# VH-VL binders against Autophagy-related protein 27 (ATG27): the designs that were tried, part 18

Target 1, 150 residues: Autophagy-related protein 27 (ATG27), of Vanderwaltozyma polyspora (a7tfh9r21to170)
Amino acid sequence: LKCANNRVLRKYHIDKHSAKKSVARDTPPSKTTEKWYVNPCEEHPADDIYDGCDKSDDICGIVMVDLPVFNKDPFVIKRIEATDMASFTATEESNALVLRYTGISWGQNMVAANIRYFCDKNSNEDEITSSIWANNDISIIIKGPSGCKK
Key: E = the ipSAE of ESMFold2; O = the ipSAE of OpenDDE; V2 = 0.75 times the mean of E and O plus 0.25 times the DockQ between their complexes.

## First folded at step 8 (VH-VL)

Design v3 (from p3 with heavy chain Y102W, light chain S30R S93D; framework fv_navenibart; at its last look DockQ between E and O 0.45; V2 from the best seeds 0.00; counts 0 for: pae E 10.4 > 2)
Fold by ESMFold2, look of step 8:
Structure v3 (fold): chain C 150 residues (1-150), chain A 123 residues (1-123), chain B 107 residues (1-107)
Amino acid sequence: as target 1 above (150 residues)
Amino acid sequence: QVQLVQSGAEVKKPGSSVKVSCKASGYTFTDYWMNWVRQAPGQGLEWIGQIYPGDSDTNYNAKFQGRVTITVDKSTTTAYMELSSLRSEDTAVYFCARLPEWSSGWYEAFDIWGQGTTVTVSS
Amino acid sequence: DIQMTQSPSSLSASVGDRVTITCKASQSIRSYVAWYQQKPGKAPKFLIYAASSLQSGVPDRFSGSGSGTDFTLTISSLQPEDFATYFCQQYYDTPYTFGQGTKLEIK
């Protein structure tokens, strides 16, 4: 996205930050890793992205399974990528900046993503504090400078 | 019906200024960027600048910075472009053009144009 | 500033022909390209956004393609109303800039 050209996003520090989250869980006999990357503004360089994500992604979500007990290589079981080609809206709620992406392809399915940014003026970095992928809906909460007005 | 209607043709002498108006109707004026683009005779299109009527935020092409002022009157849903220190190379048709909703991240082309205002700068 | 270089500057074709017009950006602009049609004495008419998406009401004989720096407008089976000047435009960054135009004339 060119965030400087969006009448809502241009009011926020969102063009200076990205957010990442990686969580690993024991799911015997396997181990499951879930990775999220959110960088909606192209003004912010895409650095240190996860394998399987593209530098042009606004949102990238990857779920991998590792089966070391069976001597199997790790493999991806879920992947989603949203770019500036998806349908997109930005709105202000009373205490959050909300980004909604729709029309995201996932196999034969269409997925929607809602990203909520809450201001934390005491932080220098964005943090993904919640990431939920339920059915065809994704909900991500980010706290940090991006949710703060300029 | 969405419509942009511009003021009539102008003939100006070098060193003077011109103010072109663009009356918007049929949509919420304060929700869309208003842009100004010109076309010299036999030439291509040149972007001059833009204004967001909702907060009067402006962006100008550096080529025109210092000579152009873009303003709006929300009560009459009218945008204005004033170009000063006119010279013969400023002879052109001046268009206002609307950027559509910036809701998908995809649609920032000019979908509605005014009819154009011919400005002629000559002695 | 991002320069848009359009080719050819003019092109002669007959009704029913397939026509290709190209546009090259001086740097990557991803897919932030629009195409316009302009007839004499009229304002430009918006045809294509995001390099390849047709505006509502535009005939599907018009198509666009490309990403990065190289973009193409294709008109299949030309109609009499298609003879006009065509412009590409980048909206990746300000100042927004246009190609110099391609005049499509009757052969």
Scores: ipSAE 0.007, ipTM 0.560, lowest interface PAE 10.4, mean pLDDT 84
Fold by OpenDDE, look of step 8:
Structure v3 (fold): chain C 150 residues (1-150), chain A 123 residues (1-123), chain B 107 residues (1-107)
Amino acid sequence: as target 1 above (150 residues)
Amino acid sequence: QVQLVQSGAEVKKPGSSVKVSCKASGYTFTDYWMNWVRQAPGQGLEWIGQIYPGDSDTNYNAKFQGRVTITVDKSTTTAYMELSSLRSEDTAVYFCARLPEWSSGWYEAFDIWGQGTTVTVSS
Amino acid sequence: DIQMTQSPSSLSASVGDRVTITCKASQSIRSYVAWYQQKPGKAPKFLIYAASSLQSGVPDRFSGSGSGTDFTLTISSLQPEDFATYFCQQYYDTPYTFGQGTKLEIK
């Protein structure tokens, strides 16, 4: 997204930050690693993105499964990408900046994503605090400077 | 019904100024960007600038910077485009155009257009 | 500024034909392209987004495709009312810019 061309986004520091998180958990008999990269604004070049993500992605989610019992490399079972085909809306709520993407590829399905930004003036980095799937929609919560108004 | 109705044709001399109006109706005037686009005879379309009536925020094409002023009157839901120091090359049909709502706050395509105002600049 | 190079400048076709118009951007603009239809003496009419199939008020025979730098407007089966001039427009960055137009005429 060209955030400068969005009446809502240009009021926030979202054009200067990206968010990245990798979480691994035991999922017997496997281990599951969930990776998220969020960089809505093209004004902020993608840096140090996960393998399998494109620098042009506003949102990239990767779920990898490792099956140690088989001595095989981890494999990707799920991937979402906010591609060029995604639609977008930005809204201001009482305490959050909300970005909504639709038409995001999730395997063979199309899903929607809601990214909620909360301002943290005490942080220089955006932190993904939550990623939840509900009814084929992904909800991501980010806390950091991006959610703060200029 | 959503519509944009523009003022009538103008004939101006070089060096003079023209002010075109665009009356909006059928929607919340303050929630949409109003844009101005012109089209010279037999030519393509050229974006001039825009204004957000809600707070009068404006953006101009640098090509017209210093010569163009876009304003609004919220009480009459009317947008204005004033172009000064007119030249023969400014001869064109001038359109006002609104952006759609489905992408909240995003600069997008123009879904509603005025009927156009012909401005002729000649000696 | 982003340049939009539209092609062809004109083409002749018959009712029922499949028609394709292309637009090339001078840089990657993702899918932020819109298409317009303009008839003589009238204002442009919004037709379709490049990355959308909303078809709100627009016949299904019109479709847009493309991303990055190359975009296409397709009319699957040309109808008599479709003869007009078509324009592409990028809304990736200001200043917004348009293609030079494609005049679609009856063969």
Scores: ipSAE 0.084, ipTM 0.724, lowest interface PAE 3.4, mean pLDDT 89
ESMFold2 (binder alone), look of step 8: mean pLDDT 90; pTM 0.921

Design v4 (framework fv_navenibart; at its last look DockQ between E and O 0.10; V2 from the best seeds 0.00; counts 0 for: pae E 8.8 > 2, placed apart)
Fold by ESMFold2, look of step 8:
Structure v4 (fold): chain C 150 residues (1-150), chain A 121 residues (1-121), chain B 107 residues (1-107)
Amino acid sequence: as target 1 above (150 residues)
Amino acid sequence: QVQLVQSGAEVKKPGSSVKVSCKASGYTFTDYWMNWVRQAPGQGLEWIGQIYPGDSDTRYNAKFQGRVTITVDKSTTTAYMELSSLRSEDTAVYFCARLESSGWYEAFDIWGQGTTVTVSS
Amino acid sequence: DIQMTQSPSSLSASVGDRVTITCKASQSISSYVAWYQQKPGKAPKFLIYAASSLQSGVPDRFSGSGSGTDFTLTISSLQPEDFATYFCQQYYSTPYTFGQGTKLEIK
C-alpha cells in the first residue's frame, strides 16, 4: 500500500515499520512453525522477510510442519498472502488503528485479515502479540510504534 | 516537468506577518504532502510543517505552533505559509518542498527556489 | 525530537580524494535517512534515500550506508562540482530534522 496517500494511514508511523513473529510449537510426532510477516506500506522496504514470503506482500503467513524423527524436510501446510490488490479498509477505533483486508483467496476459500495496531511509545519495534483464526478470518494484534500517530 | 515556484523576497518589520506562496506544476497537487523548511543565514535546515492538499490535513513543528498557518488553494495548485509575530530570528530563506513517497521511499525530492524573508527594523 | 549530528562540520579535500561524512541519530531510526547536497544560493538537491539508495541521476561516486543510529555518505572520487554543503535528514518521524551540515571545500 501507498500509505502516504491513505487519509487514515498517513497519520501513523505504520509506514516505517514491519513486524515479524516466528512461533514454534511441539505437535508430536512433528514440530509446527508459524511465521507471520506484516509490512503494509510500500514506503517501508520489504527486507528481512521469511523464505516463502513475497516482497509485495502486505501480510504473509506461513505454517510449516517439520517431521525430524522421520528424517523428512520441513513442508508448508498453510500460506496466506495479502497484497494491496485485496479489498482494503483502514479505520480508527478508540484505541487502535485497524486494517482489514478482504477477498483474500486461499485455495478455493475466501478469507479476511484483520490487523489491529496498538500504540506503544516505550518500544522501538512492532511486536505481533496475537495471531488467531476466528470465523475464517485471521486476526493479528501488533503493539509498537506503528500504532502511534506522527 | 515538475516544479515549485515561490513568491519573491520580503522585507518585514518585527511583529508583522509574512505569507509566502508556492505554485506547483507538472504533477497531481493533491497526491503529495507539501512541506515548508527554512534556513537562517549560514545555518542548517529547519522543518516548519506540512499540508496534504487533498484534504488540508496539516502538521506543524511545535516550535512554530501558534505562529504558523499552512494552507492550499487547490484551484491554483498553490500552497501558502504564513508566519506571524515576526522576530529578527525569523530572518531566513523559506523553501517549499514536495514529499515524494511513491514506491519505496520518502524524501523531499523537489524544492522551490526559496524565498528570502528579512526581518529588521 | 530526533537529533541528527554530523561530523565533520567542514572538510577540505582535493579532486580525486575519497571523502566520508558521518551522521548520528539520537535514537534508532532504522534506515530512514536521506542525504542532500546544497550549493550556495541554491535549494538542496536530494541524493540518497533509505540510507543507501541513490536517487535517479545521482553519479555513482556517491554512496550511503548505515542503519540504526550511524550513517555515512561517501564520495569515492571527488570532482570539482562536488563543492557543496551536505546534510543528512531523518524521515522516521515528525518533526523531520536535519544534520547541521558539512561544508566540503575543494583545495
Scores: ipSAE 0.007, ipTM 0.603, lowest interface PAE 8.8, mean pLDDT 84
Fold by OpenDDE, look of step 8:
Structure v4 (fold): chain C 150 residues (1-150), chain A 121 residues (1-121), chain B 107 residues (1-107)
Amino acid sequence: as target 1 above (150 residues)
Amino acid sequence: QVQLVQSGAEVKKPGSSVKVSCKASGYTFTDYWMNWVRQAPGQGLEWIGQIYPGDSDTRYNAKFQGRVTITVDKSTTTAYMELSSLRSEDTAVYFCARLESSGWYEAFDIWGQGTTVTVSS
Amino acid sequence: DIQMTQSPSSLSASVGDRVTITCKASQSISSYVAWYQQKPGKAPKFLIYAASSLQSGVPDRFSGSGSGTDFTLTISSLQPEDFATYFCQQYYSTPYTFGQGTKLEIK
């Protein structure tokens, strides 16, 4: 996204930050790793992105499964990609900046993503505090400077 | 109704300056980039620059850098484009155009009627 | 700057014809292209995005396609009101640049 051209996004510091999170959990007999990368604004070049994500992705979600018992390399089960073929809306809600993506590729399906930004003036980095699936939609909560108005 | 209404035709001598106005109405003036585009006779379109009235952020085509000034008056919801050191090659129809930005999609969705600027000795 | 090379410069067609106009970018610009229609003495009119699911209110006979460097505007069945000059425009980066235009004339 060209955040500077968006009448809502340009009011926030979202053009200077990205957020990412990797969470691993035991899922016997495997280990599951969920990775999220969120960088909506092209004004902020993609920095340390996860393998399997493109620098052009506004949102990248990767679910990897590792099967240590078989001494096999982790493999990707699911991948979420939000590209310029999707739709986007930015809205200001009560105490939050909300980004909505539709038409996100999820295997053979299209899903939607809601990213809710909350301002944290005491932080220099965006933190993904939650990522939840509901009704074939992904809800992501980010707390950090991006949610703060300029 | 959303519309852009521009000032009338101008005839200028080489070396002089021209200032074209663009009155916006029917929408929130401060929420959209206002652009200037010109079209020489029988030629294509050339982007000159843009301004965001909300904070007066301005961007210019380097081709015109130092010679063009884009400004706005929020109280009258009017944008201005001033071009100095005019030369014959500046003869063209000058358009103001609003930039609509929806996600990854951008377009000049509203245009002024155009202002003819003729530069001749 | 990104150059947009549009072709053909002009073409003649009849009502009912299928018409294709192409635009080639000097570099990859994803799908960040818009098409405009301009009639004599008038300002350009936004027509369609190169690739969009958005409702534009434009007749279904108009369609855009392409990504990377090659883009196409197609009119499936030309109507009398479609005779005009068409321009492609990239909004990948500033400065915004336009194709040279394609004048669509009646045969």
Scores: ipSAE 0.562, ipTM 0.860, lowest interface PAE 1.1, mean pLDDT 92
ESMFold2 (binder alone), look of step 8: mean pLDDT 91; pTM 0.925

## First folded at step 10 (VH-VL; framework fv_navenibart)

Design w1 (from v4 with light chain S30R S93D; at its last look DockQ between E and O 0.45; V2 from the best seeds 0.00; counts 0 for: pae O 3.5 > 2)
Fold by OpenDDE, look of step 10:
Structure w1 (fold): chain C 150 residues (1-150), chain A 121 residues (1-121), chain B 107 residues (1-107)
Amino acid sequence: as target 1 above (150 residues)
Amino acid sequence: QVQLVQSGAEVKKPGSSVKVSCKASGYTFTDYWMNWVRQAPGQGLEWIGQIYPGDSDTRYNAKFQGRVTITVDKSTTTAYMELSSLRSEDTAVYFCARLESSGWYEAFDIWGQGTTVTVSS
Amino acid sequence: DIQMTQSPSSLSASVGDRVTITCKASQSIRSYVAWYQQKPGKAPKFLIYAASSLQSGVPDRFSGSGSGTDFTLTISSLQPEDFATYFCQQYYDTPYTFGQGTKLEIK
């Protein structure tokens, strides 16, 4: 996204930051590792991204599932990818900057992504505080400077 | 109704300057990039530059850097493009155009009627 | 700067024909292309995005496709009012650049 050209995004510091998180959890009988990289603005070039993600990705999600009990190698459910039907909206809601992506691919499925930015003036880095799937939508909450207005 | 209305045709001598105006109405002037695009006779379109009236952020095509100045008057919702050191190659129809930006999509969705600038000795 | 090479420069067609106009970018620009229609003595008119789910007032016979470097505007069944000059435009990066145009004339 060209954040400077967006009437909403240009008001925020989102063009200077990215968010990254990796979470491993036990999901018996499997182990799941979920990785997220969020960098919506082209003005902020990606520098440190996960393997399997592209630097051009606004959002990259990687889920690795290990099923050792079945003697199978871990498999990867890879990244949110923009499709020809992809769309984007930015809105200001309830003291949060909300980015909505629709028509994006997650494996063989079409999904949507909602990213909610909350301002944290005491932090210099964006932190993904939550990532939850619900009804084929991924909801990501980010707390940090990106959610703060200029 | 959203519209852009430009000033009238100009005839200029080489070396002189021209200032074209573009009056915007029907929308929030400060929320959209205003662009200037020209079209030489029988040729394609050439982007000159843009300005965001909200904060006067201005971007120019390097080809015109040093010769072009884009400004706005928020009180009259009017954008201006001044081109100096005119040469015959600057003869063209000059358009102002509003940039609509929706996520990954950008387009010049509203255009002025155009201003013909003729540079001749 | 990103060059947009549009082809053909002109073509003649009849009402009802399927028409295809192509635009090639000098580098990958994802799908950041817009198409415009211009009639003589008038300003360009935004027509369609190369890839968009957004609805516009543009007739369904117009469609855009392409990503990377190759883009196509298709008119599935040419109508009398469609005879005009068409331009592609990239908005991947500034300076914004346009194709040279395709003049669509009546055969």
Scores: ipSAE 0.115, ipTM 0.750, lowest interface PAE 3.5, mean pLDDT 90
Fold by ESMFold2, look of step 10:
Structure w1 (fold): chain C 150 residues (1-150), chain A 121 residues (1-121), chain B 107 residues (1-107)
Amino acid sequence: as target 1 above (150 residues)
Amino acid sequence: QVQLVQSGAEVKKPGSSVKVSCKASGYTFTDYWMNWVRQAPGQGLEWIGQIYPGDSDTRYNAKFQGRVTITVDKSTTTAYMELSSLRSEDTAVYFCARLESSGWYEAFDIWGQGTTVTVSS
Amino acid sequence: DIQMTQSPSSLSASVGDRVTITCKASQSIRSYVAWYQQKPGKAPKFLIYAASSLQSGVPDRFSGSGSGTDFTLTISSLQPEDFATYFCQQYYDTPYTFGQGTKLEIK
């Protein structure tokens, strides 16, 4: 997105940050890893992204399963990518900047992503604090400078 | 309720300048790009430039750069466009237009009524 | 600068006719096109965004299509109030540029 042109996003520090989170879980006989990357503004070039994400992604989510007991290589079971080709809306709620992407392809399904940014004026970095699925929609909460007005 | 009201018609001599005003009402003036577009008689539309009133970020069509100045007065929610060194080719209707740009599209969704500027000897 | 070229520059049609207006960009602009209608002595009226999405309150006889460089505005059954000049406009990059217009006249 060219966030400086967007009349909502240009009011926020969102153009200077990305956020990522990796969570690993033991799920014997497997191990499951969930990785999320959010970088909506093209003014902030992608760096050090997860393997399987594209630098042009606004949102990348990867769920990978490792089955070492069965001598199988790790494989991806979920891959979600939102780019500037998805339908997009930025809005302001009373205490959050909200980004909604729709038209995201996931297998045979279309999914939506809802990203809520909350301001943390005492942080220099964005942190993904929640990532949950409901009804084929992913909801991600980010706390940090991006949710703060310029 | 959302409305852009422009100043009245102007007749100017070559070499002079003109300043057109655009009074905005019914919306948060500082949240939308304000644009200027002109239309010469019987001709198409030509974008002149834009300003974001919230931070005064201003962008010009290079064709007019050096001759045009776009400004705002936040207290009166009014945008201004001043064009200097007028030539007969500058005879046109000048419009202000609000740019909607919060989603996946941009569009000039609200226009002023237009201000006719005539440059003649 | 991205040039927008409309075709035709004018056309004559009767009420009830199907009308097609085309617009070509000098480079790929994806779907970043809007269409406007303008009647004499009035400001342009916004009709279509994102090449194909209809603005609220615009009759469904209007439709748009295209991506990349080639775009089309279609009026499926022309009404008396549709006689006007139509413009395409790219918003892919500044300077924003308009097609030269297509004047739709009563036959």
Scores: ipSAE 0.425, ipTM 0.779, lowest interface PAE 2.9, mean pLDDT 87
ESMFold2 (binder alone), look of step 10: mean pLDDT 91; pTM 0.928

Design w2 (from v4 with heavy chain Q50I, light chain S30R T94Y; at its last look DockQ between E and O 0.41; V2 from the best seeds 0.00; counts 0 for: pae O 6.4 > 2)
Fold by ESMFold2, look of step 10:
Structure w2 (fold): chain C 150 residues (1-150), chain A 121 residues (1-121), chain B 107 residues (1-107)
Amino acid sequence: as target 1 above (150 residues)
Amino acid sequence: QVQLVQSGAEVKKPGSSVKVSCKASGYTFTDYWMNWVRQAPGQGLEWIGIIYPGDSDTRYNAKFQGRVTITVDKSTTTAYMELSSLRSEDTAVYFCARLESSGWYEAFDIWGQGTTVTVSS
Amino acid sequence: DIQMTQSPSSLSASVGDRVTITCKASQSIRSYVAWYQQKPGKAPKFLIYAASSLQSGVPDRFSGSGSGTDFTLTISSLQPEDFATYFCQQYYSYPYTFGQGTKLEIK
């Protein structure tokens, strides 16, 4: 995204940050690891991304499954990658900057991503505080400087 | 109703200046980039420059750099384009255009009616 | 600067015809293309953004396609109100540039 040109995003510090998080979940008989990377703005060069993510991704999600009861090595089951061609809207809710990506192809499914940024003026870094799947949508909450107006 | 209403036609001599106004109504003026685009008779469109009224961030086509000034008056929700050192090749219809840029695309979604500027000896 | 080259420069067609107008960028601009319709004495009217997405209120006989350097605007069945000049425009980088236009006239 050209965030400095976007009339909503240019009001926010979003062009100077990225965020990533790894979450482990118990999904019997397996264990599931989700890795998330969010970097919406072209002005912020990608660094220190997860293996399997592309540096040009606005959003990268990697889901890995480990089946320890069958003594099998972990393997990747899903990748979600949003790039320039994803449909996109930036809006302001009461106390959040909201980015919505829609029409992302994932196999035969269409996936949406909702990224909510909340301002934390006391932090120098963005932090993913929630990543939740619902109805083929991924909802990610980020707290940090990106959600703060300039 | 979103509208851009421009000032009337101008006839100018070479070497003079022209200042075209563009009055915006029906939307939050400070939240949208405003562009200036011209069209010489029987020809295509040429982008002149852009301003963000909220902070006056201004960008120009290098072809016009040094001759053009784009400004806004937030209290009257009016944008201005001033072109100096006019030449006969500056004869054109000058448009203001609002840029929609809140999504993943940019587009001139609302245009003024155009202002004809004629530069003649 | 990114040059946008349209073809044809003019086209004569009948009501009901399928028409294709092409636009070529001098470098890859991904899908950062918009299309406009302009009638004589009027400002351009926005039709298509992101190469292929129709603006609200634009009839579905209009469609766009392409990515990279080659883009098309297609009108599947011409109507009398479609006779106009059509422009492509890149918004990949400053300065924003337009194709020279394609004048679509009734046969």
Scores: ipSAE 0.301, ipTM 0.741, lowest interface PAE 4.0, mean pLDDT 86
Fold by OpenDDE, look of step 10:
Structure w2 (fold): chain C 150 residues (1-150), chain A 121 residues (1-121), chain B 107 residues (1-107)
Amino acid sequence: as target 1 above (150 residues)
Amino acid sequence: QVQLVQSGAEVKKPGSSVKVSCKASGYTFTDYWMNWVRQAPGQGLEWIGIIYPGDSDTRYNAKFQGRVTITVDKSTTTAYMELSSLRSEDTAVYFCARLESSGWYEAFDIWGQGTTVTVSS
Amino acid sequence: DIQMTQSPSSLSASVGDRVTITCKASQSIRSYVAWYQQKPGKAPKFLIYAASSLQSGVPDRFSGSGSGTDFTLTISSLQPEDFATYFCQQYYSYPYTFGQGTKLEIK
């Protein structure tokens, strides 16, 4: 995404940062690890991404399952992939920058992603503070400098 | 209203240079990328380059690299395209065009009226 | 560079006809295509995105479709003011490139 071309995104420091998060959850008899990489702006090339993600991905989500009881290595269940029909919108809310991706493949399903950026001028890094699935949409909250206006 | 007004027609000799201007008005000049596109007689459109007036970030079509210079003057909200070492093949109508972007969607939504540049011996 | 092959180069039609113009990209460019209309002696005019719900002020008779490499501009019922040259353009990557145009003439 060319953030400099976007009326909304050009106003924010989002073109200088990316965010990563790995969350592990017990899902008996397995353990599930959910990984997220968010880098909307092509102006900020990705340099450290998860295996299975492309550097060109604005958003990448990976769910891995570990089945210790079967003595097998973790395997990927689902990966988020943009489709040819994927679209993007950026909007400003009262206290957040919101990015909406639609037409995203998640396994065999089409889903949407809502990324909400909150400004934190006290941090030099973006932090994914939440990643929640609801109504076939993924909601990601990021707190950091990207949510701050220039 | 939003508009782009270009300089007048030019007649040039081979080997010379031409500088076309594009005066922008009706919008925040520094918030929109400005393109240059040309169209040879009876031909299609050819993209020359793009500049972001806000920081003068500029990208060129490699075909013109070394011969074209795109600049802006923020104080007069004017974009310029200078093409050197002119040849007959450079005869065309040259357009400036503003880039509108909404999400992943981009388009040249506002165009100048065009500047005819004729290169002949 | 990404090549945009537009077809046909020209076509004749009558008012009320359904008209289809095609643009083929040399590689997959998702849906990042825009269409323009140009009348003689005038600058091109932005018409429609290949696949967009954005309002452009363009009459409903114009529609765009396609993704990947094949794109189509459709005029459902041709009007007198629609006779012009149409261009497709990709903005997937630099350099931006255009189709060679389709001249729509009165039959």
Scores: ipSAE 0.017, ipTM 0.651, lowest interface PAE 6.4, mean pLDDT 89
ESMFold2 (binder alone), look of step 10: mean pLDDT 91; pTM 0.927

